# Designs tried in a protein design chat: VHH binders against Malonyl-S-ACP:biotin-protein carboxyltransferase MADC (madC). Part 9

Target 1, 317 residues: Malonyl-S-ACP:biotin-protein carboxyltransferase MADC (madC), of Malonomonas rubra (o06926)
Amino acid sequence: AKWTELQDKSFLEATARERAVGIVDEGTFTEFCGPFDKIYSPHLPLMGEAIEYDDGLVAGVGKIGKKPIFVISQEGRFIGGSIGEVSGAKMVKTIQLASDLYEEMVSEKPDLPEEMRPAVVISFETGGVRLHEANAGLLAHAEVMDQIQNCRGRVPIISLIGSRVGCFGGMGFVAAATDVIIMSQFGRLGLTGPEVIEQEMGKDEFDASDRALVYRTTGGKHKYIIGDCNYLAADSIRSFRETTTAVLQKPMEEIETFRRIGSMEKIKEQIELVKLSVSLKPKDSMDVWAHAGNENPESLINMTLDEFLAQAKRLKA

## First folded at step 7 (VHH; framework vhh_8dlx_2)

Design r8R (from b3 with E103R K107Q)
Fold by ESMFold2-Fast, scan of step 7:
Structure r8R (fold): chain B 317 residues (1-317), chain A 124 residues (1-124)
Amino acid sequence: as target 1 above (317 residues)
Amino acid sequence: EVQLVESGGGVVQPGRSLRLSCAASGFTFSSYYMHWVRQAPGKGLEWIGYIYHSGRTFYNPSLKSLVTISRDDSTNTLYLQMNSLRAEDTAIYYCAKGTPLYRALTQGRSFDYWGKGTLVTVSS
């Protein structure tokens, strides 16, 4: 697809490759193909091998302005977006390359403008670990977390959550460890997928087929109000791209303050939110929204993004 | 005219070590990333690693524990130290003048010039 037409495509309905191509500047996305040692070969074009290595995850590099953007875009169409050995290794290597480039660039020019330093963008679409590859998948999650830690304070990492599958399981922890989380109202984020919650609690308490309930508890509006995502984007590649661009223009010190996990201050905030949940004993998200100061929380459900952002009140820890 | 001349190849027994050199001329050596790549008989190119002008190195993970790349900017010389050589290390070894990593990744080009190579044969 043409890049300008791609900008108006639903982020929810887009493929992993469409999200990757569309999030960076037109014509700048180069997909990583084959073994990473081939990236450094003078005779192997990176783009020429992309079709041979479909492991359900798209990884590559592009630009936003002068800033190199390393993109990881998960694909839910392949085994519901489960993370296995091959896709996990690809994620690890992509983040490692961003870190390596950062060291290379700042060693060469320590005063290099922030706008020219690398960043990582991860578009999540996964329910977690592949069962047939449980050990390899668990190691991949651990290795990805190690690479994210290596990037802290050096390479900003932005999470995009707007896919149909959402971001659940171990990858929910990974997203929480990144610097910024951007969601659409249709995105879903949690440690446990809706079907598993239903199995654990029973349909009477949580019906996974009740789309409204699922979006109230795991969706972008709820996560925004409770502080579990930093920004909301409309359901289009353009909106996610523009929000990501705006975030990356901020100073590193400011970007670091958005992180959900990473400091004693953030841990204290999480503890206070847990205490609030215990004292409030909410029966659904609207009870929490009311406690945040929204006097007619039900009205927020059907608001457009612009209306919601203008009116919604967030929890204060 | 840019010139890269590799040397130090030859016959070496398995388990031994060998150091290759690359003499550079015709450009400001100290300002460029330098790479080592190899090609085994009848096979494709395999990237070994690169070294910044600052001396910082990056390696093919498959080879990281077996090789060390270094440079001497005062003599315009690039080095590749290889340890615990195996028969599968038999190859022609090339040094290459690199583009910056971000250009290599975004433009699909890793090198803009490379030498004629030096043959390493690992046999008993």
Scores: ipSAE 0.000, ipTM 0.184, lowest interface PAE 17.2, mean pLDDT 74

Design r9S (from b3 with A104S)
Fold by ESMFold2-Fast, scan of step 7:
Structure r9S (fold): chain B 317 residues (1-317), chain A 124 residues (1-124)
Amino acid sequence: as target 1 above (317 residues)
Amino acid sequence: EVQLVESGGGVVQPGRSLRLSCAASGFTFSSYYMHWVRQAPGKGLEWIGYIYHSGRTFYNPSLKSLVTISRDDSTNTLYLQMNSLRAEDTAIYYCAKGTPLYESLTKGRSFDYWGKGTLVTVSS
C-alpha cells in the first residue's frame, strides 16, 4: 500500500511494521534484523510455539525531517507482544545505537542543531515478559531500562500506546521511564493485568470481565486525566506521527519535563496520588474524574477525542 | 571438521531447470537451518533462501517463484531446485550453515561455515 494511504489507517488495527513505517517520513525506514535476516528464538519451536522472523518486534531507523528516528514497534499478534531473548536484544541494541550515534555526531559537531540529533520512538504492544524463555525476558526489561537511563538528557524517547494489547507488566514501567507518553483513547497502560486486580480485590470491587471498567481505568482518557500520559492522539497513524513530530520539535530540556517518573518532583506527585487513593477510595475511574472537577463524568466515556480534550478537566496537568 | 560440498553446477541452456546438492558432514545436520547464497560475476553476494530443520522454507522475495529449497536429513544433503534459468542466474552457488542467534544479531545474516561453491553458467 502507499504511504499516504497508510497514514489514514487505524493505529489500533495496524501491524507493528505499518506503525514503524508510517511514523517516519515516506521511504526513510530501514529495518534492523527483519524477516529477511531470518532471526528467531530457537526456544519457541522446542516448546511447540510458532516462530516469527522478527520475533514480534520491528526495529529500525528512519527520519522525521533531518532528525534520525530509531523505531521500536512491538507486535501483539505474536505471543501477545511478549518480550523474549531475541526481541529483547533487538530493543536494547536499537536504543544503544541511538545513543552511540548521538555521541558520534556531537563529538564531531558539538553545536549540532537539535533537529539533526537522534531520537527514539517506541510503539508498545505487550502483555509482559515471555515466560517461554526462562528469565531472558525479565533480564531484557532491566537492560532496556539501563539504555533509557543512558539516553536521559541526550536522546529523547517517546512512547506510543494505541494498540489493542496495550502496555502492561514490566513494559508499563519501561514506558513510564521514557520522556513522553502519547496514547490514543483505545490504548491501555498498566502495571498489572486486569485479572490480577480482580483476584486481589474480588469481583465485587473490580470485575475484569467488565471491559468498560477496564478501559476506563487503563485507557487513554483516564491516564490523561490523572497525568499518566502527556498527549492523546486520534486512532490513526497520521495522528500519532503528527503528535510525535510536534513533541520532537521541542528542546530536550522541555521534553524532559514531561517525564512521569524521573525526578523528585514527579515522585512527590505519585505519592500525592497514592494519598488521594487512600482517602478517596474510588470504586471507578469516574470517581477520580469527578474529583478532578468533571461534573458529569459519565458523559466523557463516549466523547470523541476533540470533544473530550475541549471539556475534560485534569487532576494533574 | 565441518564440511559443506556443493555439486550439480555446470553449463545449462536458458529456460532449463537444474538441481544443486550440498553434502554436509562434521555436525548434526538435522539440527541446523541451512542457506543457499549466490554470487554473480562482478556482483556481491545474494541470499537465496533457507530451510529450517523442520523442513519449513523461506526465500528471498525476488527469487521465490524460481527456486525451491529442500533437504534429506537421512543423507545429510541440502538441495536447490532452479527453474526457468536465465543468463542472469549465472553465478557461483554456495551452501552455508546458519550461525547461532546471538552472533547473527550483531553480524546480520552471517554464516559460520560455507562450501567452496559450484559454478552455474547459463548460456547457449
Scores: ipSAE 0.000, ipTM 0.099, lowest interface PAE 21.7, mean pLDDT 76

Design r9V (from b3 with A104V)
Fold by ESMFold2-Fast, scan of step 7:
Structure r9V (fold): chain B 317 residues (1-317), chain A 124 residues (1-124)
Amino acid sequence: as target 1 above (317 residues)
Amino acid sequence: EVQLVESGGGVVQPGRSLRLSCAASGFTFSSYYMHWVRQAPGKGLEWIGYIYHSGRTFYNPSLKSLVTISRDDSTNTLYLQMNSLRAEDTAIYYCAKGTPLYEVLTKGRSFDYWGKGTLVTVSS
């Protein structure tokens, strides 16, 4: 069956649309402003870039069980997944729609079961801001952060990082601000704890340019060991869907504790990890893996996901 | 071989406090959700709460004000602090090994190993 084939497809190799359709229940995904709607950024033709009618971002709504899921899926095949005017506006509006639906539903039924309340899932695949639309792209990052803040404690936001391009630049910061980060071992996340601390505290209090090498490693296994991602999924749409579903079944109180930023406790944890990394003077990530209690850190590189998760020790576990 | 050994039970008067311990061995304790559950005489199992990343806890809402779960990963020990004990708190208390912290399960409160339990009797 085509649905089984979609579920078994590599998340890394999948298109943004395949990731969006596959993350929710079969047949439930309704796309906002697809290719037939002819939506595109007016700045792209001026730069001689190819025009994509969905501006490299698939957005829509579907369901997992009874829970409405607002999906944002970035497309790395379109200008490296970079965020521009149209794609940025679609991302902002999709998160706002989830927040608006939550408010309407809870106003009508304050005791509405958690399994019927909306959530947001963002599949990242971006190298950052689209340079030829830099002002609009930067504004979109700020507006997305505002929407994420508005959702805290109300609408859980889950980040999926398993695409080929990964999640870099300002969107790495956006991912860190969501409630939960799920990565595959092939996922790439370019924002580290030191960068998050600098953003929250200001450069005069903490300068991220002094960060240790260990925090520059972007892969899922490393991010898992240092605590920069919450869960690792196998490289399939099915694994990401099952992990996302399981996360969304947790109490909201627990989901909120997974955030990398948004609380002083998380900032303090990151400061301690940075201090530890500096004191270790590591030459590579394996020095930190050894410090975390992994006696043979090199062996972890070649392990299957299941073997890795069963044996790996996390930093400050 | 996974082993969970509860201790600290006994007879206690109403209104007093009691701390239960669970000594874990045979698995990487720090990598797992850990649960406390209880069973009163003639009743079904009642889930008390779990402890997860960074020692954070989630409790059965009906028991949240009466209990505190904590863990010491350096000694592989799980604790349940109970305050203001009532006659209805009389039960066998079980330490239960949950799912790995790195796995997310669709089934919610899942346990694969339990201790033998420790009896708490609240009686005047």
Scores: ipSAE 0.012, ipTM 0.488, lowest interface PAE 7.8, mean pLDDT 80

Design s35G (from b3 with H35G)
Fold by ESMFold2-Fast, scan of step 7:
Structure s35G (fold): chain B 317 residues (1-317), chain A 124 residues (1-124)
Amino acid sequence: as target 1 above (317 residues)
Amino acid sequence: EVQLVESGGGVVQPGRSLRLSCAASGFTFSSYYMGWVRQAPGKGLEWIGYIYHSGRTFYNPSLKSLVTISRDDSTNTLYLQMNSLRAEDTAIYYCAKGTPLYEALTKGRSFDYWGKGTLVTVSS
């Protein structure tokens, strides 16, 4: 497909590969361990699962301007985007390579310009650990967290959440550990899938089939108002690319202040949100939006992105 | 001015071990992957392996059980340990500096500077 047409494609509807190719500059994406390398998790055929040669995770490197961008793009169409042995190893290695490149560049030029600094972009589309390979999946989550720690202050890591499956389970913690979270209103972010929430609380208390409720609790607008995501993008590859580009032009010191986890100040913010939940006892996100100062919270649901950003009041700006 | 100087070659008996050294200068040694390549008489170049600055190694599968590559970043020295040497290991051994990482990832891993080589002869 033509690159300009790719830019206008819905981020939600795009494939993992389309998201990866489209987030970086035209023609710059080089894929690691792609389908033609024919690498797959050996346990899947033994358990009767179909294989994909990229193991449902696109990884590679490209550029935005002069900045090398290491891209990880999860594919929800393959076993719900779950992380296994091969996909986990690809994710870990891709982040490690960004760190390795940074060390090489800084060793040659200690005053490395920000526009040359490597970065990592992760497009999440996963329900979490692949149960077929649970130990490898759990190990991958731990090793990804270790690599994120190795990047702090050195290589910015940006989370993109706008896919159909969203970002749930252990990968929610991984996203929270990155420096910046960019969501669309259609993106979903949480530690528990909607179906598990419904099962635990019962359908009368939480109905996963109620899309409005789900989007209000896990969706981008809600996460933006409560401070769980830093930026909102429109549902297009172009909008995610432009938002990512704008963020990456900031100094590293500024970028890392956006992180949800990793500082005492952010931990205090989470504690205050828990205290608010206990005090307010909200029945849904509308109660939280009202508490944030939005006089008619229902009106925000159907606003365009520009209208929402101009009018929405955040619980903590 | 990049310089790579191999040493430790010579005549060695079959079944013995030998360690080659490569003294590097003129670049930030600790930032680059380094490797070893050999050329037997009348044959083409054969890649032995390379080592990243982190110590992670990658070997030619045909040679993996017979060699170990290591580095000492404090002395800017690359090493090749060879065990159980055979007559077919007779070759000129070259120390090589890897291309910058981004170029290696996008154009393929290769070497941009090579030493002059050191001859290893395995014979009685």
Scores: ipSAE 0.520, ipTM 0.758, lowest interface PAE 1.0, mean pLDDT 81

Design s35S (from b3 with H35S)
Fold by ESMFold2-Fast, scan of step 7:
Structure s35S (fold): chain B 317 residues (1-317), chain A 124 residues (1-124)
Amino acid sequence: as target 1 above (317 residues)
Amino acid sequence: EVQLVESGGGVVQPGRSLRLSCAASGFTFSSYYMSWVRQAPGKGLEWIGYIYHSGRTFYNPSLKSLVTISRDDSTNTLYLQMNSLRAEDTAIYYCAKGTPLYEALTKGRSFDYWGKGTLVTVSS
């Protein structure tokens, strides 16, 4: 469980904790313990008491270079990666702490270099809300969205989707609201153009159930070709770390352009893709890939990442 | 050099209100969370509350209804407003500067600088 050996581990097969430790610089990850309210509690330093619960979500902070990175890493091995009250609260509080650190650092030094400003990385591994805790889980999705909006233009948020369980349900919309989505070919994302449009426009204006659902294919290569993920990484902690590092070196204004549901232009792009899907009436993803300009789409399925990126044509970048 | 200088202490009658001030210098006051801590005669330290750079406050639940912490970043001053003072509020009141948030999250929350304190005596 040495950090150097961890770099070559499959991201898909890694635990949530391994993903968190491996995404940041060696020796820099500090996992948050206990209820997050106690991070602000003055009694903890005086009494030394803490109560901890494992709810299948690892949260903490580390660094990439000089940049503080707040990490949220979901664990699919715990109740299939479902979102509950405790895990939802941890996620909300971790994003809020990143915003709080940003305010402290910028207040101290208004011209603070981008390389020193905090960022958030979320590794998704969730099938949705826990049925037993449905109301609390759904409220947590809304609160996470509020924190993401509070971070826009201030703290970049990067989604990593490379786990076996993937990212489904309400968390698909949460991922779409982040600045950048990085997937591996083995990642699964339950986000479609029609569902994103319905979320933004409302069901009266756009009913997702009344539209072509060809874009429901969840795999990383498909999401890349249709523009539903920004970058592809190989299935290793190293590849996700290197891709995340490269993205975070970009100016905030450039990072903001990658959002899936951050602008009317992006929504219009999704509408055009849905119209195209309806006119093509594709039987599967191969028809969509062919329309994107791939003459032999079947050949793309077994390509290495480098071969795929060199050959694949996208509907939208 | 970081300096924290408390003022406003003295003898006060039960039931009255009192406002303490802490003049800070030698650091960017607006960038740090600040705290008030007191120590009654023969007792240990009792935390009163924190105020973050954002203005957000967190209080000792036992004292929350009786105190208000505020800050004036333009004058580098921290305040503690105390209402309905009781004999049990007799203590030395300290102003304390928190460590930077990143350090607090990774190494544990602590205070890196303290004032020398100001004595508040609530007469019977």
Scores: ipSAE 0.500, ipTM 0.748, lowest interface PAE 1.0, mean pLDDT 79

Design s50F (from b3 with Y50F)
Fold by ESMFold2-Fast, scan of step 7:
Structure s50F (fold): chain B 317 residues (1-317), chain A 124 residues (1-124)
Amino acid sequence: as target 1 above (317 residues)
Amino acid sequence: EVQLVESGGGVVQPGRSLRLSCAASGFTFSSYYMHWVRQAPGKGLEWIGFIYHSGRTFYNPSLKSLVTISRDDSTNTLYLQMNSLRAEDTAIYYCAKGTPLYEALTKGRSFDYWGKGTLVTVSS
């Protein structure tokens, strides 16, 4: 499809490849493909065997302006978006390459302009670990988390959540660890702040099973109100592209402040929000929205993005 | 100008080990991934492996862990350690400079400069 027509396509209905091609500048996306015949793969030496198959995950690099953008785009149509050995290794190597490029660029120019700093964009569409490859899938989640840690302060990582399948299970933890989460109202994120705190602190210190109903709601407007996503985009490739572009124009130091869980202070803030939510004892998400200061919370459900952003009130510690 | 000078070749007995060196100059060595490749008499070029500037390596699976690539960025030197040498390892060994990463990924060129090579002969 023509790139200009692709911009107006629903992000929700787009394929993983369409999301990847459309998020970066026209004509700049180069997909990391395995050998279509074994002799002529330009990417195999750099990516290793991880790039040999699509395996439900599109990976590549393109540009937004002068900024190299490494794109990981999960495909829910392939085994529910589940993460296996090949797709997991592909995510790991793509993030590693972004870090490798950053080191190469900084070595050549220590005062690297923000506009030239590499970034990673991950479009999530996954239910979690692939059952018959559970050990490899779990290892991949751990290795992706290691690469995200390696990128902190160096390469910004942006999560896009706007697919029908959404972002669930272990990949919810991965999304929570990235610097910025952008959702549409149709996006779904299954992992909550309580689950992230339990995983980092241990069940004896914090038990997520006690979390309030408020944190079980997965939609973009709810996640925005409770602080589980940073930005909302309309349901189009254009809107996700424009929001991503605006975020990536910010200095790395500012981008670091958007991360939900990135320091002990952020964890303390999340614990206080959980205490507040549990004390409220909500019957549904509307009670939480009312507590956040929305006097007519039900009216928010059918608002356009612009209407919602103009008047929605968010929970505060 | 980019200069790559291989050394350490020579005659070696089967089953023994040998370490090759490559002295690099004319570019910021620590910023680039580096390759080792070889060419046996009367055969085509065979890629051995590479090492990223981070130290992470990837090897040709056919070599079955018989080689180790390492680098010393303080001396701008690339190394190839070969163990359990066989007669079929007889070849001219070349080091090669990786193409800048973004160009390699988008234009499909993995290396852009090569050394003159060093001959390794495995007797009997």
Scores: ipSAE 0.529, ipTM 0.759, lowest interface PAE 0.9, mean pLDDT 81

Design s50W (from b3 with Y50W)
Fold by ESMFold2-Fast, scan of step 7:
Parts: sequence; C-alpha cells; structure tokens
Structure s50W (fold): chain B 317 residues (1-317), chain A 124 residues (1-124)
Amino acid sequence: as target 1 above (317 residues)
Amino acid sequence: EVQLVESGGGVVQPGRSLRLSCAASGFTFSSYYMHWVRQAPGKGLEWIGWIYHSGRTFYNPSLKSLVTISRDDSTNTLYLQMNSLRAEDTAIYYCAKGTPLYEALTKGRSFDYWGKGTLVTVSS
C-alpha cells in the first residue's frame, strides 16, 4: 500500500509488513530475507504446518531523518506470531546488524552525532515460542536477550505494542528488557511485572502466584498507569511513528533511564506494584486506577489519548 | 584511485592448504564489505564469500567448510584461507571491493572493483 495511506491505518489491524514500512520514512524500508528470498523453517512441513517464506517475521532497515532504523515486525497471522528457528535467527541477526553499523559509524566518527545513531524498533505480535521448534525458539529468546544487552548504551531499542495478538510469553521478558515501551490502549502486554520480578529476585523473595489478576490488566492504559509502558500512542501507524520519532531524538543517556528492568531500584518498584495488586484484590483495572488516585476511573475508559494523558494519575511505585 | 593486489597463488598439490592475500588502497578499507571471487578456466565467476569490518563472514554454501575469510584493517589486507584443495579449485582468485554496510543492506551486496587476480593451480 501507499505510504501516506498507511499512516492513517489502524496499528492494531495493520499487517507486520505495513507496520514496518509505515514506521520509517517514506521509501526508505529495505526488507531482509523477505518472501521473495524463499527462506523457511524445514521443521514446519515435517510437522504438517503451512509455510511462509518470511517465517512470519518482517525484518529490515529504513530511516527516520538521518537515523538508520532496524525494524523487526512480528506477524500474528502466521502461527500466532510464534518464534521459531528462521524467525528467531532473523531477530538476532537484525539486532546484531544494528550493533555492527554502530561500530562502523563510531570507528569513522568517535563523536557520533545522536541524530545519526542507529536504533532498533520491534513491533511485537506473538505468544512466544513455536512449539514445533521449541528448542530453537527457546534458544532464539536467549540470543535476542544477549543482543539487547550488547546494545545497551550504544543502540536504543524501542518496543511497539499495539497489535491484535499482543506481546505474551517469553517475548514479554524481551520487551521489558528494551529501553522504551510504547503501547496503544488496544495493545496487550503479558509477563511483565510479576514474572520479571520472580526471575530477578527468585521465588523465595517473590512468587508470581496472582498471575491471573495481572493478566486481566494487559491493556495500554493500565500498563501506563502502573508504569509498565513509557508512552501511549493512538491506534494509528502515524501515532506510533510520531511517538517513536520523538523518543529517538533524545540522547542515548536519557533513553537508558526509561528501562523498566535495569537497576535494583526498578526491581524494588515492580515488587511493590505487585504486592499492591495482591493486597488490593482488585477484580479489574479500575480498582488499581482508583488506588493510583483517579477519583472517577470509569471516565478514563472512553477518553481520547490526549484527554487520558492530561487527567490520568499514575501509580507511584 | 582504488587498487587491489592479490598474492599467494601458485601450484599446489591436492589436499594441501593455501592462503591468499589482497592488499587494498585508495579507499577507506574498514568501511566496506570485501569479497573473494574466483573463475575457473572456461567457467563463469563463482562468488566465494564476504567479510565485513566487524569480522562477520558469509560464505557460498558449496564452499563453507573449505574456506575462511579474514581481514586486518590496520594493514588494509584481506585474506582467503583454503583447505583440502582439489583440482576443481584451479582458478584465478580475485579480491573484490564491495559496499558499505548501509548501502549493502539497502541496495544489496555488490562489488564494483577487483584486482588482476592470482592464479591457483591444483595438480598432482
């Protein structure tokens, strides 16, 4: 589709490829290992599954201004967006290419201008590991985490969560490890907070036993109020693009401060949030919103983005 | 003015190893993908592999187990290590200048300059 028409398209309803093309400047997206390259996992036919030549993951590079943007866009329409051998390798290699480009740029210009710094943008739409390829999928999650760690302080990584399928399973941990999380109110994010806390602190210190309550509140407005996402975007490619652009104009040092897991202090904040959720025994997000200081939580449900951001009170961890 | 000068060729027995060198000048060597390409007598060009500044390599799958490409950016030198040479490896070997990373990613990995080549003859 035309890039201008893509800008007004719902991010929720868009395809992975449309999100990738639309998030970067017009005409700048070049796809890696796309459908015409005919690369697929050999395990899928053996398991009786249909194949897609892109393995349900769009990867490529484009620009926002002068900044090279490496894009990973997961496609929930292919096996629920699950990560397998080929799609996992594509994610790992795309993040590594961003790191490689950064190294090339600083080798030629040690005082690299922020406007030239490469970045990674990941549009999540997945439930996690592809069971047909469980070992490869699990390895891919670990390798993606390693690449994210390698980028810290060098290449900012931005998570976009606004897809129909959302971001669940092991990819919730991956999103939590990125520098910035941008959600729409329709985005869904699971396995942040309690499981991240349990992983970091150990089960003796925290048991993620009230997971059902936490999962009931996976939406963007709720995640914003509890601090699990940094920014809210309206449900359009344009709004995600504009929010991403604004974030990427900030210095790397400032972007690093937005991570939800990056320090002991942030871990302690998350533990307190989870304890609060358990102690309140809330049945829905509005109980938590009321506790955060929103006197009329029902009014927040139907607010526009601008109204919500002007009026909503965030939970202080 | 771009120059690429290959060296290290010669007559070698089957099963032996050989290392080729390529001295590059006239461009910022460290910023470019570099390739090795060969041409056997009476045949077309066969791409061997590429290497980027970071040390990342990618090889022609048919040759992956037989070759290693490396580079020394401090001396502007590209290397091709070949093992278990066979008569079919007899060819002129060319060092080729590729593209910078971003251009390679957006326009594809092409090469526009290569040297005079160095002849490798594998004979019993």
Scores: ipSAE 0.000, ipTM 0.309, lowest interface PAE 12.0, mean pLDDT 78

Design s58E (from b3 with F58E)
Fold by ESMFold2-Fast, scan of step 7:
Structure s58E (fold): chain B 317 residues (1-317), chain A 124 residues (1-124)
Amino acid sequence: as target 1 above (317 residues)
Amino acid sequence: EVQLVESGGGVVQPGRSLRLSCAASGFTFSSYYMHWVRQAPGKGLEWIGYIYHSGRTEYNPSLKSLVTISRDDSTNTLYLQMNSLRAEDTAIYYCAKGTPLYEALTKGRSFDYWGKGTLVTVSS
């Protein structure tokens, strides 16, 4: 029953480890140790250097059905909430391992069944790059992006955004580069943290202390309407797991079509969204929702997920 | 049947370089981590390093600057390049078959088959 209780847990309130364990099949999650510390011989354990400090990132592998799932789960207890050298290296290595496994499996069986294709799932919980570590953090973001590019067409990468801290700054760009974005209505996604948005637009335009406004502009319902996320899940580990499972059953060719930044047409769509913000000058997300064809956008705020999905009109599908 | 045959050992002078080879057969070589291990006279086993199909390597930190492991999956051959050989590098060198990647990640990186080894003697 412990695993079934975990499935009913709020994704928002879950720890990074709970999200990682719960997203894959029961009992299948193995958290990575250092690359050297698991080498053995029949007579002599071979030992290596271990990671000494918790950097706020859980990485491992499990399964959904026959599909190996490489999981990266960020932890918001290190709020302020940035990618450093150690956590960046763990993300890079984890994505590289998924790519390596794909190449191994194709080498063994060139006609690899889709159901056995490895995948990466990233649960985001970060506010961006640390100011005192800006150079190391920026390098880490670039290296993660390189590994995501290396996976294109080979290993699908799915972003889960439902944590309390959300996904902001440079990691927002990383999430946009993945194949599929799944959010809850309580998840937050932005290319800039709320405080920086307030500075850029001014407090009269965007007040970071207005929690409702912040959630309306960075939250899952808004991102769904503007096409910045592909799917909405309820706030439970079960709902994120079920949505992830459904996506991973699709052919790789179909999954590739969901990318936010995957093509020139997608880039043109983003440019048009920027032009809309300049011409419309929206004061909050409801102005954009009205422009999308929602006659009573205020009613959408308090709808259940099912009601919202049945009624909401999107700018981009 | 699985076979690993090491070659390239012999007597070499200090400061010289030597390349060892391991010919593998009886399994899908490209799908396995491959290791080099050595045993000096009267000493225990010392792990040298491993290489995966992708070319990713890990080395024993005490040996990292002195060795390079490579592989040719088209010929099922594993190599160990050793530079600046010292008298203390005198040992029997073994090629060892590891595991496929997923097994290595979930059950640890182990090896279950060794060749008979090739002797390297570093002396004048």
Scores: ipSAE 0.449, ipTM 0.701, lowest interface PAE 2.1, mean pLDDT 80

